# Designs tried in a protein design chat: VHH binders against Peroxidase 8 (PER8). Part 25

Target 1, 290 residues: Peroxidase 8 (PER8), of Arabidopsis thaliana (Mouse-ear cress) (q9lnl0)
Amino acid sequence: QLRHGFYEGTCPPAESIVGRVVFNHWDRNRTVTAALLRMQFHDCVVKGCDASLLIDPTTERPSEKSVGRNAGVRGFEIIDEAKKELELVCPKTVSCADIVTIATRDSIALAGGPKFKVRTGRRDGLRSNPSDVKLLGPTVSVATSIKAFKSIGFNVSTMVALIGGGHTVGVAHCSLFQDRIKDPKMDSKLRAKLKKSCRGPNDPSVFMDQNTPFRVDNEIYRQMIQQRAILRIDDNLIRDGSTRSIVSDFAYNNKLFKESFAEAMQKMGEIGVLTGDSGEIRTNCRAFNN
Key: E = the ipSAE of ESMFold2; O = the ipSAE of OpenDDE; V2 = 0.75 times the mean of E and O plus 0.25 times the DockQ between their complexes.

## First folded at step 12 (VHH; framework vhh_7b18_3)

Design k3 (from e1 with R31S S53D G54S D56Y S101E; at its last look DockQ between E and O 0.01; V2 from the best seeds 0.00; counts 0 for: pae E 21.8 > 2, framework grips, placed apart)
Fold by OpenDDE, look of step 12:
Structure k3 (fold): chain B 290 residues (1-290), chain A 118 residues (1-118)
Amino acid sequence: as target 1 above (290 residues)
Amino acid sequence: QVQLVETGGGLVQPGGSLRLSCAASGFTFSSYDMGWARQVPGKGLEWVSYITDSGYTEYQDSVKGRFTISRDNAKSTVYLQMNSLKPEDTAVYYCARYSDEGYPYDYWGQGTQVTVSS
């Protein structure tokens, strides 16, 4: 089973190596936090945190990366670099799943988010199937979202923490929020700006958090209240009666948000994990050992 | 509330010029270092230039000699004069404020699209 300090006896430098790699990347590119958050989420909510998302598709075998919703996932090079260093020091010891988990945690802290511990001992999955990928779109209703999150054991508050927390950093392509640009309820100044920005070629991206896009904080919820949410789902969170109070609480209490987010992240990182003799320890995170 | 609002972006031909402006409010503008960053779709954010409270300027190598950052403390505005624009300069440009601790930036604007195309 998962435990704190899983690698203390087999690879003592495991977490420090991952942390160093993440820091180096983050120091050069603050979007790393958003990348790793998205990566972990897209991995974990699809048949568990087993690093199945990391498998590259081949001509013969498609993978979860083959799905359009995963096309924008980034950060693979960070995981690869960490894995490379770990394989030199501790061959076939640290799973890719654990690397993703540790990396994401550390990137959150670097971005001013909460510090939290993670249990380790995850193993890598042996399946990466596009048909397993069932991710929610940006225009999903709160009711549908709640149902989806409940199916994997999350309550409404945890959902709100994960959705908002995940959106307080990172960007969204213009194609994902055209409905918002047409929404008269959206802040008029922001709407005008987005219209202008989205006129550019190649489906431009904008920060989902327009104020502190590189900080893991409660700013996204404040912007929801201000009718400045970019994605429809974020706007729905503040408008829906089942989530409005939670959004409000987070918006006015960053400490509460951080605590809730930390708990949510810990919980998310343990969804459907493989342990013991299940799965494998990949030597290359992008490919199965066989 | 800290607010940064970028303007001046648009479509220009290669070799053309644009002048970006960033109107700042909600803080003592003259006491802070300001900067510009840009993001190409699908890529990470990269810094372009910054100007300190004392007026010191620095530029990314790719824009040196072409871009000029300046500030008007009376207007609480930071500018980016972009000359000799290239297609590779196409990006969303963001105005940013340095944190009290310095790097990294702690606040960003909404961004303005700059497109360089023939």
Scores: ipSAE 0.000, ipTM 0.221, lowest interface PAE 14.6, mean pLDDT 92
Fold by ESMFold2, look of step 12:
Structure k3 (fold): chain B 290 residues (1-290), chain A 118 residues (1-118)
Amino acid sequence: as target 1 above (290 residues)
Amino acid sequence: QVQLVETGGGLVQPGGSLRLSCAASGFTFSSYDMGWARQVPGKGLEWVSYITDSGYTEYQDSVKGRFTISRDNAKSTVYLQMNSLKPEDTAVYYCARYSDEGYPYDYWGQGTQVTVSS
């Protein structure tokens, strides 16, 4: 079972090692928070937080990485470096799933977001199948999104906290928001800027939070109110009656947003976890044991 | 400034014993959990033992029953009594200070060599 301080007896430096590795990467590259947020979300909503996303495909076996929705997930090297250090200090002790959870929490705090505790004791999954990946695209309706989040145990308020909180940092590729550039209701100066930024090859990207792209704060919700959301799903949150008031609450109360986001991240990190004798402790996060 | 200084290493025959000491300074020793890790030749660094500020102890499976960690708060010192030593215990042994906060602020000593050879 999950508990606070699960490793204090078996690997006392576990959380500090992960924190140092994350800090070193974040100090050189502020986009680490966005990478880890997306990694944890994509792992947890696909058959639970069992690090199944981390498994590399082989010629004989595709993995969740083989699915297009996961093509933009990055930061696996950060998890690898933490795991390498942990295997030096505490061989076969700290799961990859716990590393992802701890790393994401620490990266949020580094980016000015809430500080919160996580429970640990996750074990690593034994399957990573492309067919298990069921992730929504950026143009889905609010109603479809509510249904999807409800199916994994999240109410509407938690959904709004996760969608906006997950998008307060990070980038979106131009191919994902062409419908926004055509939307006459979008802020006209931002539309013009995006048309210019999206010229050229290789599917350029832009920051989803135009004002504070490297900070975890409520600014994304203020951008939504101002008609400056980059993705269709983010714009839908301010336009739809079922979510509009929650967006407004977060936009006008950063403390409420941060508390709600911390709670949402804690809940997400406990979806479908393996504990006790289930699963394994991988020695290499990219591959199942033997 | 936090300092950790390990002593007590040396050459010993299989089945023998050694006692490692770690003298600590620059912090309130009695408020911190302490531990030992080792760097085995040809292998990575691995933890060995841990003792909390209240005296709760844990050990890696390979040393349980043979090694005993202890602390003397009045002397700001942590010890590792190593009995029934095996060639596999040959390593550089490091003293470490731990934290439960998740930020990277662990401190390590310089290490002391333990060699178990006939």
Scores: ipSAE 0.000, ipTM 0.104, lowest interface PAE 21.8, mean pLDDT 86
ESMFold2 (binder alone), look of step 12: mean pLDDT 84; pTM 0.844

Design k4 (from e1 with R31D S53E G54S S99E S101L; at its last look DockQ between E and O 0.01; V2 from the best seeds 0.00; counts 0 for: pae E 21.2 > 2, placed apart)
Fold by OpenDDE, look of step 12:
Formats: C-alpha cells, sequence, structure tokens
Structure k4 (fold): chain B 290 residues (1-290), chain A 118 residues (1-118)
C-alpha cells in the first residue's frame, strides 16, 4: 500500500531528483504547472493513477494518447527526464505513476500553491486503452459533473477545488469559449478584450485566470463571481445553486482554497492506484516493459 | 477552417418533434467526437448529447429516452432527433466538436433556436 517515505530505503534521492527536474523546467516555463496538473488529472480519472496516459501509441496498439481528449496534454518530456535520471541512480525502482504525482505536487508549490505530502508506492499499469477514456465535455452541467466526481469518491467541494484550481493556471483556445464571448452576462470589458484577442489567426489562446495565470491561488473563483470566467464550466459553478456557496467561500478565503486544493490533489493522486505486486515499474514511461 | 453549421431548429408544440442537423467541414469528421449542447435562457451552457468517433453515445439525464444522437460520416453531419419535446427544452442548441473535451481544442457552431411552446 501507499505510504509516506516509500523510497527511503530503496531510492532515497527519488523525490529530490524529481523536484530538481521539475524546477528546472518550471524556471524556464511557468506553464509547466498547468501542464502537469492536466496530465495527472487525465491519468488519474481514467482507470486510476497508473501512468497509462504516458504510453505512446504504436502502429499495432493505440493508447490513451490516441484519444482527442488527451491531444493537448503536455509535460511528457519532464517525466521522461526525471525517469531517465532515476533509472541511472535507482534502476527499476521508481514508477512513472509516482513521478507524475511528485512532479505535479512540486510544480504546484513552485507556483505559490499549497505544499502537501504525497504517499508513494504506486506502480505502473499494464493497460492503456482509448476506450477507457471517459472525460467530461466542456459544456457539461454542474449536476452531471457532480455525479461523475461522486462516482469516483469525490464530494462537491473537492470537485470545485479541482476544477477551479486546475483553471487558475493555464490557457484556453478561443474556439473553446466562443459561447462566452457571445454571452451578454459576461463582463463587457473582458468580452471586448477577448474578441480582440481572438481575431488573431490559428485559434489564439488566452489565460483562464486573467490576473494571476501562473499562480495557484483563488483568483479564478473571484473572477467567477465577477462574471469574468472564461470557460462555461467555470461560469456554471458560480451560477449553480449546488456549487455557488463553495465558489464564494474559495473566492474570499485563499487559505481555505489552498487547504481544500491540497486535500483534493492528495485524494485524486490515489485514485485506483496499483501497489505491491500489481502492475510494473516501467523503465521507459512511454512503453510497457513487455 | 473548421466550421459547424446547425439547422433544424424552430417552434414546436409540447410533445412535438424536431431534428437538428450539424454540417461539419474543415476537418476529418470521422476522427472526432461530436455533440450537442444547449443554453437555456438565463442559464449556463449544458451538455445534451455526444457521439464518439466509434459510435458510442451519451445523453444528459433530462433527455434520455427522448433524444437520439447519430452521425453520418459520409456527409460529415451529426444529428439530434428530439422527440417528446417539453417547454424545458427551449434553448439555443449548439453543435460541437470535442477534440479535447473541456480543454482548449473544441469548436462550436453558431447555434439554432429551439422553442417549445403551446
Amino acid sequence: as target 1 above (290 residues)
Amino acid sequence: QVQLVETGGGLVQPGGSLRLSCAASGFTFSDYDMGWARQVPGKGLEWVSYITESGDTEYQDSVKGRFTISRDNAKSTVYLQMNSLKPEDTAVYYCARYEDLGYPYDYWGQGTQVTVSS
């Protein structure tokens, strides 16, 4: 089973190596936090945190990466670099699943988010099937979202923490929020700004958090209240009676948000994990050992 | 350039039926999940139905048993058959391409108005 300090006896430098690699990438590119958050989410909510998302498709076998829902996921090079260094120091010891978990945690802290511990001892999965990928759409209702999160053991508060927290960093392409640009309820100044930004070619991107796009903080919730949400799902969170109070609480209490987000991330990282003799320790995160 | 054009909306009485069509262009239609969303007046955009590239379908609970989504890859068109329509179904219905479902690579049509009223 998972435990704190899992690698203390087998690979003492495991977490420090991952942390150093993440820092080096983050220092050059602040979007790393958003990338890793998305990666972990897309991995964990699909049949558990088993690094199945990292498997490259082959001509013979498609993988979870073959699904359009995962086409925009980034950060694989970070995981690869960490794995490479770990294999030199501790061969066949640290799973890709644990690397993703540690990397994401560290990137959150670097971006000013909460510091939290993670239990380790995850093993890598032996399956990566496109048919397993069942992710919520961009226009999903809050009710549907709640149902989906409950099915994997998450309450409404945790859901709101994960959705908003995940969007307080990163960008969205203009094509994703055309409905918002046409929404008269959206802040008029922001709407005008977005219209201008989206006139550019090649489907431009904008920050989902217009004020602190590189910081893991509660600013996204404040913007929701201000009718400045970019994505429809974020706007829905403040409008829906089942989530409105939670959004408000987070918006006015960054400490509460950070605590909730930390708890949510810890919980998410433990969804359907493989331990003990289950799965494998990959030597290459992009391929099964076979 | 990706384009989605909705048609088939209109005014219908409760219990009536409508069939929405979405003509897609500018991409390989068969490689993408397609779907419908709607915006009820005064409310946010909600998901109605989608169909995967493999033909799997999903529906919002409120429309299950009444709506049917289908696709014709040869015509690059996705359909929404709406039966037993209710006043609560009144909304602007949008066709969508779900490339990254909730993340940056989605496209939408201009929408078509559906009004259910006696």
Scores: ipSAE 0.006, ipTM 0.226, lowest interface PAE 10.2, mean pLDDT 91
Fold by ESMFold2, look of step 12:
Structure k4 (fold): chain B 290 residues (1-290), chain A 118 residues (1-118)
Amino acid sequence: as target 1 above (290 residues)
Amino acid sequence: QVQLVETGGGLVQPGGSLRLSCAASGFTFSDYDMGWARQVPGKGLEWVSYITESGDTEYQDSVKGRFTISRDNAKSTVYLQMNSLKPEDTAVYYCARYEDLGYPYDYWGQGTQVTVSS
């Protein structure tokens, strides 16, 4: 029941309001794209794109936010601001799940990534359990990653587009890539730089794309080929025979990458969605309705 | 302090052309990506086009092939050449700056009206 322009009759300014809110935040902080990419991915691969990730834990009940792999997810205030405006203009109409989807699409475009259309009509989930969170860590094998992505309907090429595309922006904390710093096959200049950067207190972070950290482009794949990937999973993509040629194709063809990433993001945004009379339209994205 | 001033709007017939200019001041223009957004009557803001600091450009589908964004770093100015204008292009067009500096909620100019009528 998803369609393009779902809100055309019920909330005509919906996508424009989200776009303006995202633009305003992105204009002051280029890291917004990384934040929203991570938010949507973590929401969608955990029981579908139903905004279950947005639910705050309470004293009585933990939520998906209570799980360590979600501790670094940020940008919820952007979704809140968009929802606040939408509730003023079109009360109880635009779902939080649709706001996340539209916001992520718009943030990708702002960062130089592909422009693509998304279908809307998602409703918000009624469940946010820590036990549902099954996210892969940064050191998993390509084989494990392929199985996980296949289980949600993605082939290997789509997986490579999502992993690299999701990591062409954003940071990784030093605790997550100590195995890379110890790897003598890592580019020696970068390895030395990382050893220095990781000496700081409080688990410092580095950009995953060392060359274009604020742009959604194919540079991360060129970094992989040059043995400059920060995370083990990213380095594994160039080392593994099942993904190596796809990494090369994206590294040498930015248009192919952008088209593949757009298609992959469209598909990801439609995993396990609630539509029609299922779920709810939350009035506050951080909490279930009464 | 950052200022963006749009000029070049007006009334044109369908099929006509306009060139919008945005004079920027209060920041190092060449360090920032720039863009255009528009507020269509009865709708909120929509992005139109952007141009990176290095000159790479992107366009929304509805204007691709008809609009061209450009920049002149020496004059701290971004332009939008709008050809083959349609009634649906009627909007207030805003110049926008794209950078994370902690500026207020709205980071675009006062806008210039483009009206495509008949």
Scores: ipSAE 0.000, ipTM 0.101, lowest interface PAE 21.2, mean pLDDT 85
ESMFold2 (binder alone), look of step 12: mean pLDDT 83; pTM 0.843

Design k5 (from e1 with R31E S53D G54S Y98W; at its last look DockQ between E and O 0.01; V2 from the best seeds 0.00; counts 0 for: pae E 16.5 > 2, placed apart)
Fold by OpenDDE, look of step 12:
Structure k5 (fold): chain B 290 residues (1-290), chain A 118 residues (1-118)
Amino acid sequence: as target 1 above (290 residues)
Amino acid sequence: QVQLVETGGGLVQPGGSLRLSCAASGFTFSEYDMGWARQVPGKGLEWVSYITDSGDTEYQDSVKGRFTISRDNAKSTVYLQMNSLKPEDTAVYYCARWSDSGYPYDYWGQGTQVTVSS
């Protein structure tokens, strides 16, 4: 089972090494937080937190990375660097799944988000199949989203915390919110700005949180209330009766958001984990050991 | 591209039965050993049963006498008849193609959830 301090007896520097690597990358690039959040989410909600997302496709076999919705996931080099350092001091000890979990946690804190502990002892999966990837699109309804999150054991509040919290940092390509810039209910100034930004070539990106895109805070929910949500799902959260009050609470109480987000992240990080003798400890996070 | 698609999973009471099917494509089905594996959250993938290209079958001890594996080469399909189901059988069940070296398998499907509960 997962436990706090899992590596105290086998690799005492495990978490500090990961934290240092994450900090070095974050200090040079504040988008690291968004990258790692997305990485962990896209890994965990697809058949559990087993680092299956990290597997590179081969000519013989595609992987979860081969799916279009995963094409924009970043941060693999951070995980690789952490793994490399860990393998030097604690060979075949720390799983890629735990590295992702620790890295994401630390990056959230660096971005002003809540500090929370994570239980460790995850092992790496032996499967990475494109057919397993069932990720929600940016235009999904709240009802559909609720159903999807319930299927993996999450309630509505946790869902709202994860969706909004995940969007309070990072960017979205213009192609993902064309429906929004055509929506007359969207803030007119923002709509005009986005139209201008999206005229550029190569599918430009914009910040989902227009005010504090590098901070993990409740600003995304405030933007939702102000009709300034970028993605349709975010706009739907404030409009739907099932989620409206939750959005409002988060928007007006950053402390509540942070607490809820921390809890949600802890819970998410434990979805379908492998422990004990299950799975493996990869020596290379991008490939199975055999 | 090798594809394996499982169907037939669901919720059943203890003592009940389910029949899983796996439609295979992207390879010469008749030349490969096929099988089923299952995984419980927090545990590793364990093999349940396999059937060779010649029709020989093998079962995990825990399912012997209760499960029956079969194949239809004309339909490129492998089946798992599960009788006398127990709560301990609750898992995601995966169709798998066994590697040329035997166990373990080299390809597997998306899986189908089997839940045995009163």
Scores: ipSAE 0.000, ipTM 0.228, lowest interface PAE 10.8, mean pLDDT 93
Fold by ESMFold2, look of step 12:
Structure k5 (fold): chain B 290 residues (1-290), chain A 118 residues (1-118)
Amino acid sequence: as target 1 above (290 residues)
Amino acid sequence: QVQLVETGGGLVQPGGSLRLSCAASGFTFSEYDMGWARQVPGKGLEWVSYITDSGDTEYQDSVKGRFTISRDNAKSTVYLQMNSLKPEDTAVYYCARWSDSGYPYDYWGQGTQVTVSS
């Protein structure tokens, strides 16, 4: 069972150790929040929050990392560092799944986002198959997105909080938004800027939140209203009647957005978790135990 | 049907100059951004310079101030003026068209060799 303070008796410093490791990385590199948000989302929506995403492929066996939708996931070294310290203090006690959850929560707060509690007690999964990865691309319709989020237990408001909140920090590579550069309804100044930015080699990237790219706040929703969304899915949220009013509500009320995002992140962190005697406590987050 | 043909390469001493030309056909030239890339011995391809359909230009830091890209839409031609050439500029230079669907440049020419040596 998940509960608040799961490690208070078995590893009292668990959450503080993770928090310090995350802070040290974030202090040197503000992009840590984007990395951890993406990591947790990609882990949780693929057969639950069991850290299956962290498993490295071998020459004989691919993993979830072998799938193209996961090619941009980074920050695994942050989880490794936290796990290394935790294994010295509390051997075989704190799961990799809980480290990802705690690290993401802490990175959001560091970036000016909401502060919220998470329940802990997750165990680590015993499989990581490429065929399990079913992630939506950036050009799906709102209707398709609603169905996908409903299938993992999220209503439309939660979906809008997660999509926009997940994109208020971080970058998108130019290959992912070529359709936006061609869209005459996109803000003309931004469209021209993106056309120039995307001319370089090696699939350049741009910030998804053009105004506050390192803060977790509601600015992405204001950008959507102004026709400045980078990804098609984000632009679809302001264009579609089923999501338009929610986008507007978040754009005009940062407190509402932050509270909604905190609730959405808490719910996401509990998808399909393993608890009790299920799964394992990995000693190395990149590999199953022997 | 898109075709890009480079000319103007050759052997030059350090400090010398060359002007590369790229004749384009098979598409509406004035609507596309164009650029130059090079394959330096022992390295992969690297971009050199590009020019937008509206005439804005960009340069790799190592060539800035020495190279100038330009275009003549009436002749469907892109140029690269290379001054103050250094041995490290030795490469095969490719003319390229901007990609709207993925990799930054979707069509290249056959390339022209530039060799900077004494």
Scores: ipSAE 0.000, ipTM 0.136, lowest interface PAE 16.5, mean pLDDT 87
ESMFold2 (binder alone), look of step 12: mean pLDDT 83; pTM 0.837

Design k6 (from e1 with R31Y S53E S101Y Y103W P104E; at its last look DockQ between E and O 0.01; V2 from the best seeds 0.00; counts 0 for: pae E 16.8 > 2, framework grips, grease 25.6 > 24.2, placed apart)
Fold by OpenDDE, look of step 12:
Structure k6 (fold): chain B 290 residues (1-290), chain A 118 residues (1-118)
Amino acid sequence: as target 1 above (290 residues)
Amino acid sequence: QVQLVETGGGLVQPGGSLRLSCAASGFTFSYYDMGWARQVPGKGLEWVSYITEGGDTEYQDSVKGRFTISRDNAKSTVYLQMNSLKPEDTAVYYCARYSDYGWEYDYWGQGTQVTVSS
């Protein structure tokens, strides 16, 4: 029941409002793209794109935000601001799930990534349970990753596009790649740099894409080939025979990457969505209507 | 019928330790998420720790680093190791079974009193 232009009859300014809010934040902070990408991914791969990740934990009930792997997810204030504006002009009309989807799309384009359309008409979920959160760690094998992505209907190419594309922007904390710092196969100069960076207190973070950390491009794949991947999973993508050729293709063809990434993002954004009479339209993205 | 029986509560000095146990019966223990909650008289129920059927754990911020939840499926028992206890940890502690739907406690025990005082 998702469709293009879902809000044309009920809230014509819906997408423009979200876009404006995203732009304003992005213009002040270029890390917004990475934040929203991570947010959408962490929401969608966990029981579908239903904005369950946005629910705040309470003293009575934990939420998906309570899970360690969701620690550091950002961008909630962007979603809140968009929701606030939308509720003023179109009360109880635009779901938080759609806001996340539109916001992420727009942030990708702002960062030089592909422009693509999204179907809308998502509704918000009624469940946010930590036990539902099954996210892959940074050291997983390619085989494990493939299995996980297949379970939600994604092929290997789409997986590579999402993993690499998601890592071409954003940061990783030092605790996530200690195994790489100890890896003799890692670029020696980068290894040395990371050792220095990680000497700092409070688990410092570094850019996963060391060259263009604010741009959605194929640079992360080039760095994989150069043995400059930060996370083990990224290094594994170039080393594994099932993904090596895909990585290579993306590394040497940015157009191909962008096209593949756009398709992957569109597909991801539609995982397990609620439509019609399912779920609800939240008035506050951080809480169920009850 | 579902039963949860808590033990291990008591009086302890600040900085002390307690280990709570919850014996579960009346259902297939290994298929359910379990947890601990606590309640101060006159206040609402507060979740403390959560453990999935798969063994993943989560903690309330106020107890992170001090409390450890674990489970023994063979014994149908969930545990809460409480270290570095503080006066603010004083409460009745309840063992809880989590529902598969809607994230809520569907069963809990009678509770065990934990008092942290000098």
Scores: ipSAE 0.000, ipTM 0.243, lowest interface PAE 12.9, mean pLDDT 92
Fold by ESMFold2, look of step 12:
Structure k6 (fold): chain B 290 residues (1-290), chain A 118 residues (1-118)
Amino acid sequence: as target 1 above (290 residues)
Amino acid sequence: QVQLVETGGGLVQPGGSLRLSCAASGFTFSYYDMGWARQVPGKGLEWVSYITEGGDTEYQDSVKGRFTISRDNAKSTVYLQMNSLKPEDTAVYYCARYSDYGWEYDYWGQGTQVTVSS
């Protein structure tokens, strides 16, 4: 069962080791927060927070990493480094799923987001299949998004907090928002700028939050209000009557956003977890134990 | 671990020059395309220039003829020479590595501030 401080008796330095590894990476590369947010979300919404996303494909066996919606997930080396240190101090004790959860929580705080506690005690999954990956694309309707989030136990407010909060940092490739740069309702100056930016080679990226791309704050919701959202799903949140007022509330109240985002992240980190004697404690986060 | 560290930013008068450097480590530098982007205050990320592993270069129109991207594979470093600087060039400049796997820039430096004060 999940509890706060699960490792206090079996690996007292567990959370501090993860925190130090995350800080060292974040200090050198502020995009770590975006990477870990995406990693945790993509892991948790696909059959639960069991670190199945971390499994590398082999010639004989594809994995969740083989699916295109996961192609941009990165930061696995941060989890590997934390796991390596933890295995030296507390062999076969701290799960990869818990490392992802703790690392993401710490990276949010480093980026100016809320500080919040997480429960630990997750175990690692024994399966990573491409067919399990069901992630929403950037052009889905709000109604479709609401149904998907409802299916994993989230209400509309939690959904808006996670979508915007997950997009307040990080980048999107030009291939993912071509429909936006054709939209006459998009802020005309930004649309023109994006058309130029997207002419570069190799599917260039832009920050999803054009103003504060390295901070976890409510600025993405302000961008939505101003018709400056990069992804279609983000723009749909301000256009749709079922989500419009929530977007407005977050845009004009950063404290409300941060509190809502913390609660949403706590809930997300507990989706479908394996505990007790379910799953395993991987010694290498990239591969199932033999 | 992949690391990109920009240096060479600072305050310069209009018409001046700066040379940005991006020291890369944690990967085989010569196998990767590299780029520069900038974030103008109050605006979003703007593509500046790009250099392939083989040395081919591309530039946004607004910087052509004034900026030059180059790389030194022996030093694992990419450079941006910025001449004839204008106040509109004021931004945080980021070095980035291109990922062939996802067709995206997957690692970014922390950025270096360039301020062109008129």
Scores: ipSAE 0.000, ipTM 0.095, lowest interface PAE 16.8, mean pLDDT 86
ESMFold2 (binder alone), look of step 12: mean pLDDT 86; pTM 0.865

